# VH-VL binders against p51345, part 2

Target 1, 263 residues: p51345
Amino acid sequence: MTKNNESFTHRNFAAVLQKYKYDLNLGDIVAGTIFSFELNGVLVDIGTPVSAYLPIQEVSSNQELNNFNSLNINDTREFFLLDYNVESRQLILSIRRLEYIRAWKRIRQLLAEDSLLDVRIKGFNKGGMIVNLEGISGFVPNSHLNNFSKNTSSTNKFIKLKLLNVEEKSNNLILSHRRALIAQASSNLIVGNIIEGVINQITPYGLFIKAGNLKGLVHISEINVKQVERIPSQFKIGDTIKAVIIHVDKKQGRLSLSMKHLK

## First folded at step 1 (VH-VL)

Design ma3 (framework fv_masavibart)
Fold by ESMFold2-Fast, scan of step 1:
Structure ma3 (fold): chain C 263 residues (1-263), chain A 121 residues (1-121), chain B 110 residues (1-110)
Amino acid sequence: as target 1 above (263 residues)
Amino acid sequence: QVQLVESGGGVVQPGRSLRLSCAASGFTFSSYAMYWVRQAPGKGLEWVAVISYDGSNKYYADSVKGRFTISRDNSKNTLYLQMNSLRTEDTAVYYCARDYPEWLLSYFDYWGQGTLVTVSS
Amino acid sequence: QSALTQPASVSGSPGQSITISCTGTSSDVGGYNYVSWYQQHPGKAPKLMIYEVSNRPSGVSNRFSGSKSGNTASLTISGLQSEDEADYYCSSYTSSSTYVFGGGTKLTVL
């Protein structure tokens, strides 16, 4: 991989701070008060004798918001301590990096909470749907999309999704529409409840069922037929069946169903 | 007994076309998604294409997209691969394979014996 | 661009256990529980050995087992026998609704 140029290391920064006896490190989140506007940035008082500077490029992750309209003299807020410019002897601050860190912390929290999310649609490709969540790009694979959602393609519309996987280093979000559909019906998707659906696919090990916007599997061991070895001859694609929910897989957006309790 | 039998392979010149067939028996063909997977001589496996149980959805590897067309005839229990604008890099044994479940699209359950396609001048 | 990463070869003696790794990314192995393993003897078609990370199809010996941790899936063969000598391939579903294979591992039973 390519190396990034760095003007100052943690070791060198520590040497500068030693002269002032302050407990600050690059990467720290610091409170600061804006006291002056410059041509290409803002001067911030973070309580050090070394001046702190917020460049205009570091105001927002959104380039259209890289301006001073949201900033006022005497405003106190949090900043990320990005770098130290040796030549100008200025601590370099960032709001953009702080927003990025907080966005990823929020995304990890949303994943842990298994939250139902309103996510912006950016487009579609053969593999799935391209989305944006909190400024981070994401992807919904076709295997996790309901067939309806691919045909209602309008960029900048919102869709209810759930996070499937996140990886900050690869800047990768994988989301699921099927998991979201299950979550939206979760008050009625209780183990033991009866659901009605249509056979979508027949396999030697069971039946795949489409129940409204939800998909489920009736495993061969859960089919109430005397001749289970003849499943393809006993059932046809398009047949309507009733089944009991025996498991809800919230991670994959899947229902496990049984026909044994109904007949 | 599940059986998949490929045919249509042979020697063909670069830039030409060839159509492969896969005859399925021993299962309800119309209920399963189907794949084409290839293997160049002495090399590893490479996925080529997939088609859903009803033919409504198709996906291709980037290396063949725009040149190859997967199709099926459920009334004849037959899977097809139309290969256009063939390149020497397309030389391989072509296997048809069955998938299930279609919505999981994650594994190759049964494989045919393969048919050899040689693209040479 | 790159297929899933497998060691080119692995070897063991009869009765021993060996493990073959399959490393991908969060967009394939790490993102889904849809990893499968195939056995291929010279001149023969591949045979499904493991599906959905750890499940064995009917007719596959319980000596074969699968697992996954993060972006790496593993195939373990216990009680090695001469007939296990073959090429082994991993495969995974991807975030692009496509499939990728590992480069293959040649198992030699010494």
Scores: ipSAE 0.000, ipTM 0.359, lowest interface PAE 20.0, mean pLDDT 78

Design ma5 (framework fv_masavibart)
Fold by ESMFold2-Fast, scan of step 1:
Structure ma5 (fold): chain C 263 residues (1-263), chain A 118 residues (1-118), chain B 110 residues (1-110)
Amino acid sequence: as target 1 above (263 residues)
Amino acid sequence: QVQLVESGGGVVQPGRSLRLSCAASGFTFSSYAMYWVRQAPGKGLEWVAVISYDGSNKYYADSVKGRFTISRDNSKNTLYLQMNSLRTEDTAVYYCAKGEYSYGFDYWGQGTLVTVSS
Amino acid sequence: QSALTQPASVSGSPGQSITISCTGTSSDVGGYNYVSWYQQHPGKAPKLMIYEVSNRPSGVSNRFSGSKSGNTASLTISGLQSEDEADYYCSSYTSSSTYVFGGGTKLTVL
């Protein structure tokens, strides 16, 4: 948990603690019981002699949900100690900040578990797909997005993704569709096994192969030596080939394939 | 969002040539293989040709091989079909189509009619 | 010049289920899981209904389903509706790196 390090607010809160000798700090998660509704917020009893107040704007990260419908008098719940208001002599509570902290804790857990996620599509930009996970914005780069998926307009629909990188300071998630597709097929992806696929792209450095929902690369060095010089004339888009799996890159969501020694 | 608009169809005499165009929008044209599919009046669908994303690779149905040439201009998001030595049997509505190979022809244009008649 | 065999016509009443077959060889339907189905209303372009044997694109009713057994793929339409009346075509990739369509089936909703 991150404590509030703002020196002015911290001094004010420290003065309250010194006067009453309570062991509470800004940034703590506290249990409180709602005891009164006011026009712009609610009063909460957190066991201190000073009042605690939950402003309406601190009820939710979504402004449309900043209302009292989820709150009842005599209900006890958890709050984040956000600030101390000197004028009103009240501790300021937040549900919004608590939800944010918990969302990031869940995201870190999902990353550690390498979970396969159903993630909501928000839109697209020149670099990739914009998504939302647990209220946090995420991005799927074009290099980690199936070309078919990139060009389907499916705003508010779900897509299976895996987390690639997370950075809380920048409020940023990077995810991969290719990694998700590999994960879904991982029980059938054994190094040394032969797979059948279709040539989807031809480049000077190799062939990109589509095998069902998966993409693989046969690097030019993994093509039979007799064919290396003539890759543009020997292979065509739509050709079916058989190749041996030589590497499964779960982090990048790709297969490395070989056509050497295959007859 | 994806839109394909064919043009260039018309009436032409046997042995002559005609060039069809397909204007693409709503997707990254340069990333996808493109296809021509035709349908003779009152008949079924027949695949005609495919061109790779960069224009380097092309395949044709046996019925048009040597007479038709597929091409593309990625800077203009436009697909072409050059039809030479036309026969009465080439009379059909010609459709431009986008697809990923394993996912079929996912988007089609409205088609352009080519009538080969003397 | 159809390479894949479909019945010329099928018919059904509203609410019933019908199936359209598409038979090829081990070099097309039997050899690959790249069978697609298209719906065509008179005067309109074809619409993709099924891809990779049994997958539905976004916006296609779950009343449409696809399957394959050996060299024969099948399109099944359940809860038949008047708007389903159309021509249906199957298509498959071939071992010659080409595509082949079926002859088409006219569905009549009685």
Scores: ipSAE 0.000, ipTM 0.366, lowest interface PAE 19.6, mean pLDDT 80

## First folded at step 4 (VH-VL; framework fv_masavibart)

Design p10
Fold by ESMFold2-Fast, scan of step 4:
Structure p10 (fold): chain C 263 residues (1-263), chain A 122 residues (1-122), chain B 110 residues (1-110)
Amino acid sequence: as target 1 above (263 residues)
Amino acid sequence: QVQLVESGGGVVQPGRSLRLSCAASGFTFSSYAMYWVRQAPGKGLEWVAVISYDGSNKYYADSVKGRFTISRDNSKNTLYLQMNSLRTEDTAVYYCARGYYDFWSGYAFDIWGQGTLVTVSS
Amino acid sequence: QSALTQPASVSGSPGQSITISCTGTSSDVGGYNYVSWYQQHPGKAPKLMIYEVSNRPSGVSNRFSGSKSGNTASLTISGLQSEDEADYYCSSYTSSSTYVFGGGTKLTVL
């Protein structure tokens, strides 16, 4: 005979699932619909004849969030297949493990993209700022905080940061506000933006402008000057001017600028 | 450093009992299924037993079922194999092995100990 | 007795490729995607090289690859090196909730 009705106590998880002809393995991500709340967990329908159960300790990696406030009856969510409990004959699900896997996948992508991140502030300690990115704890050392105020009123606010180092084994991230500020400053050096600078040098072919730590040139063809006037008679070294960025050389810190149409 | 160290092997007469131990270090022992695999001198590998991460599920090769008992003490990071009614055919190096982490079912043996020799002889 | 059939030996030259077969039945190799491969040097414990047919653990060279067709799984080693000389064992989960090994294949590198 080809059919075999052996006891569940003598089978591992894969054999139990294959008895019911489901292509599911421990570690799979499955869709499930919450249908009942119990004292210590929730019952989930994942389409199998075997019951699925989400224990309260598997709701979140943050113990403060190990409650049912984020869960509703008839909600369909994704879950991690954690285990099979032979005594209760239930599949054990985890949101905590699923969040961990997905968060680290996102973190690796963000690191590869060298992304500018909005990160939530959790607090401060002697060495720096504690943050949370995608549910993963992070740390910004004092040397990378650049004049940021250290007080409890900053808690739960967002700050622009860039990843500096990642360590998945310890479930920890090192980030930098300094690197984010440099990236933001570079973003202001975009063709079409208006900047203010100080005339540093006057030449027959244009004006050399100092804008922060960068140097720019307004060529004579980019100045709205009347034909009868010479540049040196209209401008003085030390004058502040406004100009539109028409080209950026980030390597040299050089800007090509225009005063046309700015009045 | 992940390490498994077996002990308790020796020479024993047929029909007697012997208990093997496997001390685990360098990983969270309580998170892994654990295995015993044996190898007779000059022969191939033979799976003996498996125990789930929490000790609730145990499975045995037919050749040892009813004679051997696998157990674990997660507080001591130690795996055990109690071998009763030993036969000459049980003579082998016994390896302790860890199940692959991504699967509680443990379908692969990813870390192995050095082995301990059990000789069943008159 | 081994439940899975492997050739007793295979040989190759440095830089060449070799393949080791592992043949079972529909109740083990053919029925499940739980085939693993192990490398064993003389006097040493086995080392996991491939799990779940084709996956490599961290630290295993990409010269090692696994595949399966029907009841036969295969381990392929490309760019053969002297340190590859060892015994290789396949293993599979079975419909009886047990594990079986192949008889082992001795790889000789010239």
Scores: ipSAE 0.000, ipTM 0.363, lowest interface PAE 23.7, mean pLDDT 78

Design p11
Fold by ESMFold2-Fast, scan of step 4:
Structure p11 (fold): chain C 263 residues (1-263), chain A 122 residues (1-122), chain B 110 residues (1-110)
Amino acid sequence: as target 1 above (263 residues)
Amino acid sequence: QVQLVESGGGVVQPGRSLRLSCAASGFTFSSYAMYWVRQAPGKGLEWVAVISYDGSNKYYADSVKGRFTISRDNSKNTLYLQMNSLRTEDTAVYYCARDTYYDFWSGYFDYWGQGTLVTVSS
Amino acid sequence: QSALTQPASVSGSPGQSITISCTGTSSDVGGYNYVSWYQQHPGKAPKLMIYEVSNRPSGVSNRFSGSKSGNTASLTISGLQSEDEADYYCSSYTSSSTYVFGGGTKLTVL
């Protein structure tokens, strides 16, 4: 027995294709016509002498949609060439993997375009909002949820978001509501304008200010300390303050504010 | 995945200096505030220092202020703690920890390294 | 003395609920909504369980909840399980722009 059964399977598949002079490789997208339904999958004609098989678990990434309701005999569609089953001598096809690849290609395109997205809400945990984009699960951290109330009635509704980061290998999709709000308000967010807001959070780095639907930071270096005083002794959560917009960070979805040099 | 790996601990004589490093991976290091927290053998946790995402702002526990310096190199994804004038009471496991949020408006320790032991003895 | 006061130990049986208190002053726990809780198993690094008084990180069981009344914050663990046996620490931001920890509470699951 060999520990390297996968390498043996791939080698044997290549030999079969070479024998029949076909130019197919695992990972290819192939056109196929459904010709027979079996209990746990369907047989597909992809133009080769060997059979191709679509298992029921490869029909969709959503387990509830793993059925044959959307498939009919003589339907022609695209499939991902997933594997070769040596025992049954069949090429294994996947719609699920094809959808996954296309979804990630679309997500990378949306990230590159810096698109404003309508994203479906799946639920909440105390760390943030769980969402779904193109069939892929995503997460919006609480720090990126501007004035969004958490409740069960929000589930399955859509929210305007922007992508913050993506990593396919770790299946990591992070999105931001505050980036979306900044993008939607960008024409009204001009450096030098005065904004009025409420102190939402006090940290060693400065004051977090909530101005309508927007969040901004007055960094400690931008606070007008008239005497030698500590930040927490001068400010309270809920205090109303005025500040000047000194920077608009469209990438992180935040406003940099200054309290220095105000009247 | 988020990983923090401390190094530089060891045995050192009172009055000497030691520099600890924390190598970060699996996240955008330059977007998080970072902390040092210590724990003496068999004792509880004690916050030591914090540094903002860009290194412009630093705060220290009174017990180490004037002796310890926190710094970071965002190009190398590394956090440092320079410990000068070490005392026997500085003996502890030193943990590197990350802030909770991407935007530094919070102040909590959401991911911790495994720690590095510093023993100050004569 | 530890800056924040916690009971040294607490115990419960599987399936029960327990509460750990963390008492400070108006200059820390009472003055700010910046209380966090950490779980530490022997020989391991601490793990964040609760932040900003009542928020739970992704991956932390909903059996863990946090609250605050005046100068006292509380961590409640419902449906106790054997793996909950650990040391628990509270932490708070202070008016001096520093952070303080409680002395720690050893939870024993009988």
Scores: ipSAE 0.000, ipTM 0.406, lowest interface PAE 13.5, mean pLDDT 80

Design p19
Fold by ESMFold2-Fast, scan of step 4:
Structure p19 (fold): chain C 263 residues (1-263), chain A 123 residues (1-123), chain B 110 residues (1-110)
Amino acid sequence: as target 1 above (263 residues)
Amino acid sequence: QVQLVESGGGVVQPGRSLRLSCAASGFTFSSYAMYWVRQAPGKGLEWVAVISYDGSNKYYADSVKGRFTISRDNSKNTLYLQMNSLRTEDTAVYYCARGTYYDFWSGPYFDYWGQGTLVTVSS
Amino acid sequence: QSALTQPASVSGSPGQSITISCTGTSSDVGGYNYVSWYQQHPGKAPKLMIYEVSNRPSGVSNRFSGSKSGNTASLTISGLQSEDEADYYCSSYTSSSTYVFGGGTKLTVL
C-alpha cells in the first residue's frame, strides 16, 4: 500500500464539517484571526469548533519570507483552506496558496489587457532570459530579446515585456521584449512607410534589419527574385538599406519589410 | 502541450485528389510556419511543403509542385494539404510539423511532429 | 528526388561513441549553417535532436552533439545507450529555398 493510508478525502472532510453544521469546503478562502504562535506555525480562529493551523512553510512562496514577522496576534486576514489533519484535528491553512492563485489571476488579467509590463530579470540561460512576474517565474526566448545585451549586471533590473503565453496548469509563462518594443513604437510603425536600417544578420531566407531598437525582416520573397540565390554575396552586415513596412505583427512583435518596388 | 493531429488519409486511385488536415493545439498557431513531410513505407523522410505564419508565402518540393497546395486557417488552428493528380509514388505517411516560432524566418527546422496519416495510392 | 548522403547503418556498444555523417553540396550543407537532425523509433514520429548544425533543444541529452566541416555535417552520440537505437535523419536548407533530408541511418546498439 502507498500514501493513501490515513489520508483525508474531500468527502471525509465535508463529513467532519457537516457534523458541526459548517458550510466550509477545502479550497475555500476563509477569514481568520490569529490567536497564538508556535515554533512551526500559527493557530487561527476561523469560527469553527475545530482549530485551524497555518504552518510556517505556508506563510509565503518566497522561502526568505517564511517567518512570522508579518503576522501579529489578533490580526484578521484571508487564508486558503488546504486540508484537515485527522490526528491533530486541525484545519490546515495557507497564505502561500492564496497568494499563488491570486498571482495567476492577476497574470491572466494582464494578458487579457495586453499590458506593457515592467518585469524583474532573474538571470539568463542558453535559451533566453529568466524573469519574475508577480512571484511567478517566466521565460523570454532569445528570439524575443532582439538586440538586448545579455550580461550578469542586468540581474535584478527591470525590463519592458509583454505576455505571449500563459497557462497555470502547465506552469507556462512566456514573455516578449520584442513585442514590448513594437508596442512602444506602434505610433511610428505605419504600413507603407519607408524606414532606413542596417543589415544586422544575413540568412538564406532573408535579411534581418536593425532600425533603432527594432528588428525587422526582409524575407527572400520581398527581395527581387533574381537576388534570392546570392543573398550572402550581394549584401554585407553593416550595409544601410531602405525598406517599406508591409506588416506589423503586434501580437508576436514582428516587423515585416520589403525591398520590392523600391528604386 | 503542443499537439498536431493529422486526418484525411486513406486509399485512393491514381489521378484522384485527397485533402489532408492537421489540427493544432497547445501553442499560438498563427505565430508559426507549418510544414508537411512525408515518409514512404520503409523509406526516409521527404519534405513536401511549407507555409508562412500568415499564409502569404508557400514553397514546395519539386516532386509535388503544381499538384499539391498547402493552406491554413488560423481562425481554426488548422493546416491543410490539397493533393491533386495523385501518383503511386505519393504513397506515404504524411506528417504535419511545426516550424520556427518566428515563422520559417528564424531558421529551418521541424520542432514538433504529428502522429502522421497514411495515404495509399493504388489501383 | 535528391537526398543528402548518410551511411545506411552504424553500430556501437553501450558506453561507446558513434558518429553519423551527412554529406551534401555547396548548395545545401556546405552553403549554409542550417542542418538539423531527427531521431525516429519504429512506429513513432521523428523527434528533433539538433538544429542549426550544433544547437540542442531543451530536453535532449548532452550526449548528442552536432558539427559541420565543408559539405559534411556530423551527429555524434557519446555514452551510447540501448534507447538510442533508432533511425537518424539529417536535413538542410537549400539555395532553392527548399528543404532536403538525408536517406537515414539505422543505429544498432550491440
Scores: ipSAE 0.000, ipTM 0.396, lowest interface PAE 15.4, mean pLDDT 80

Design p20
Fold by ESMFold2-Fast, scan of step 4:
Structure p20 (fold): chain C 263 residues (1-263), chain A 122 residues (1-122), chain B 110 residues (1-110)
Amino acid sequence: as target 1 above (263 residues)
Amino acid sequence: QVQLVESGGGVVQPGRSLRLSCAASGFTFSSYAMYWVRQAPGKGLEWVAVISYDGSNKYYADSVKGRFTISRDNSKNTLYLQMNSLRTEDTAVYYCARDRYYDFWSGPMDVWGQGTLVTVSS
Amino acid sequence: QSALTQPASVSGSPGQSITISCTGTSSDVGGYNYVSWYQQHPGKAPKLMIYEVSNRPSGVSNRFSGSKSGNTASLTISGLQSEDEADYYCSSYTSSSTYVFGGGTKLTVL
């Protein structure tokens, strides 16, 4: 996390704190004790002679619910030091920003662990499914949605997904349903086992096979070259085939299949 | 916001070389096959080259085979087209485009850049 | 390879339907179900309208439909609107693991 203390506003704030011999900077996480409720926010004691104020809009990332119900007088907790209001001479605190920072730390941990996640569906757009994970908006591209129909009854339901890509600076969270389905079926996905499925796509480099909720690829090199050439014209979308599992790619949610040994 | 932005076009003499770049943003570049497609002034679209998501497979139009090389740098989210031995008939707007499907290349190109003009003249 | 055969131009009136053909060989259009259609307005990049013969991307009007019979693919636009006026290109995968575009069709909405 990089703090920007070189701006004009940050330099003015640093000068105020230096006058009082405190080592605090905007962007710091500070401990504070709630001591008074005001109309539009909460007064907090963070150990400085300058007043610290938590505005109502900075209490929670969920702005649709009553934000003061979780706060009590004499409670001590952590706050993000958001700003300094020159006119009111108050330090501005945020719980919302702190929650955001913690959510992204958790998301990075979940990505590193390659966790199977229960994620809330928010809606759909032309490119895929909109979801929410730990308060952060995410997206499941249509190419990573296996046999999932779009309908309004799915909103606010949970779906099992895996993280595909995350980038905090661009606020980009991409997830995959296909990877989650592979992970859930891992106990039955053994290299050397035969799987039966239906051809749902034919590409220049192979056949995509749908087997229940799973999607696998028969690469063109895994089709018998003596009976079929590069793209076998005798295969059609909707044909049922049997193939041997030769690789399970858990990270991309892909199943590699071979037809060579089933002639 | 999915975007592709081409650069590197310009005026060049026959027999020279140019390298085009295509900067990708708003999607996981390393998971998609990418295409180069060109369009000569007042003419139709012509496919130039394709590269798989991992760079292991490449195919070219007969008109450019042996002269052009498609490549990618997934760490920089950038697609390249190295154009050697340029001819006047290579004059065109060059577009980069993304395959519609995340993990394979099947031909439908769902995202296109704005194009970059290459003029080969003596 | 030579381009797929499309009529140079087609025209229709608002509210009518038109069809654009795209003819190849058994080594491209006739051999594979990988036909795409693109719309291009003057000075703009192409937009994918139809893929794999008859599928529409999300956000493309259901007035656009695709089909194929033998070596000929067709794009049909119903309920013609002024914004449909553009160049339309078909494309197909080939037996050489390459791609080929049609020559393009200029649609005029009169």
Scores: ipSAE 0.000, ipTM 0.383, lowest interface PAE 18.5, mean pLDDT 79

Design p9
Fold by ESMFold2-Fast, scan of step 4:
Structure p9 (fold): chain C 263 residues (1-263), chain A 121 residues (1-121), chain B 110 residues (1-110)
Amino acid sequence: as target 1 above (263 residues)
Amino acid sequence: QVQLVESGGGVVQPGRSLRLSCAASGFTFSSYAMYWVRQAPGKGLEWVAVISYDGSNKYYADSVKGRFTISRDNSKNTLYLQMNSLRTEDTAVYYCARYYDFWSGPAFDIWGQGTLVTVSS
Amino acid sequence: QSALTQPASVSGSPGQSITISCTGTSSDVGGYNYVSWYQQHPGKAPKLMIYEVSNRPSGVSNRFSGSKSGNTASLTISGLQSEDEADYYCSSYTSSSTYVFGGGTKLTVL
């Protein structure tokens, strides 16, 4: 909708409704009762002499559910007042838009509460995992995916995740599996405690270790390396090690570990 | 609120010693590796020394190895740099810096304001 | 001598875009995704602007972006403003487990 189209539609809509003394505007949420099914939509009684129409495309955000199977004659529910079609003289309703608005309101609440969420897996691409939360598409970057969990990937399965970032304007949800795993284990993650794990990755700046479903980093300054040859000469992938938890980053889902002073 | 404040800089003659301090506040100092980074007048940044969270591991730039000693007192949230056998080329502003966690990549996320050390005869 | 090569200076006009390069070897910039960029105003401490090649810390304008191709990392500043006038330093972790800095680039906003 452009400013010119919105202005023109608004004036037409207001002019028609003024005759009947109704206080309705585009963007309103209206109660309506379904009274007839048509080929490409549903007729709804919202208490006005002007017809209201719900197109099949406006039934759901999920295209597989754009059908009339969940709708019955004499059902009363809420609709979003999307548009007014001057040619057909019909108010255009949307369930899809209403669900979208409510989903984003719910998502903002879940972000504020820092909730642990069951989220549906849609697939994977080079950069990470694609998910769906409340009908909104989301993304889990590879940096926030536990590599072990990615190995058991399956479409349409649910996974425990936490929200990392939200931007409604770009319809963008960023989520973290790592944050969820830390949150689920947080009662057992105490700074100063010893954790046991397996070396999963060796880098010049440290060791990544797998401890159950958790991933932690032993930075090179936290390794008792006594020789110039460095980490790759002293450790091998698959080695079991013990380390002390020195930091738990619950926001980013990270464990910082030390091997220098074991108890 | 996270901050680092350096002190102890001044003018000193070649061959003598000076000790720098860095007071940390607003974060759990004992959980982070800490760095000293210097900048000579009109020149770029140069790493000097690093110390692990508990003080047991220390690494030095080749230019200061054997002359400088990094240390820390976690009970006082303070980082130190003992500079011995000072040379004119050690003249610089000395910054203490917190080493960022390596999940986000190695970087210096918090810097002090710096303290000037001038070595001249 | 700095280990990473940067141009000594770059300049641009308000509203324009500029790019600062940082060239190393396969043992630092080219071998790892551990490039960071720092902004330093005269008489002030450096401020982290970019880490891990392209990530911005909270509070850093999206006008600042980072990238890498082979052994060269780049910092791009779009919509130049007078307050962007500063020295910019790149840094990278190395295969020797050390930390190195570039020589610095002075940005002048004309």
Scores: ipSAE 0.006, ipTM 0.496, lowest interface PAE 9.1, mean pLDDT 80

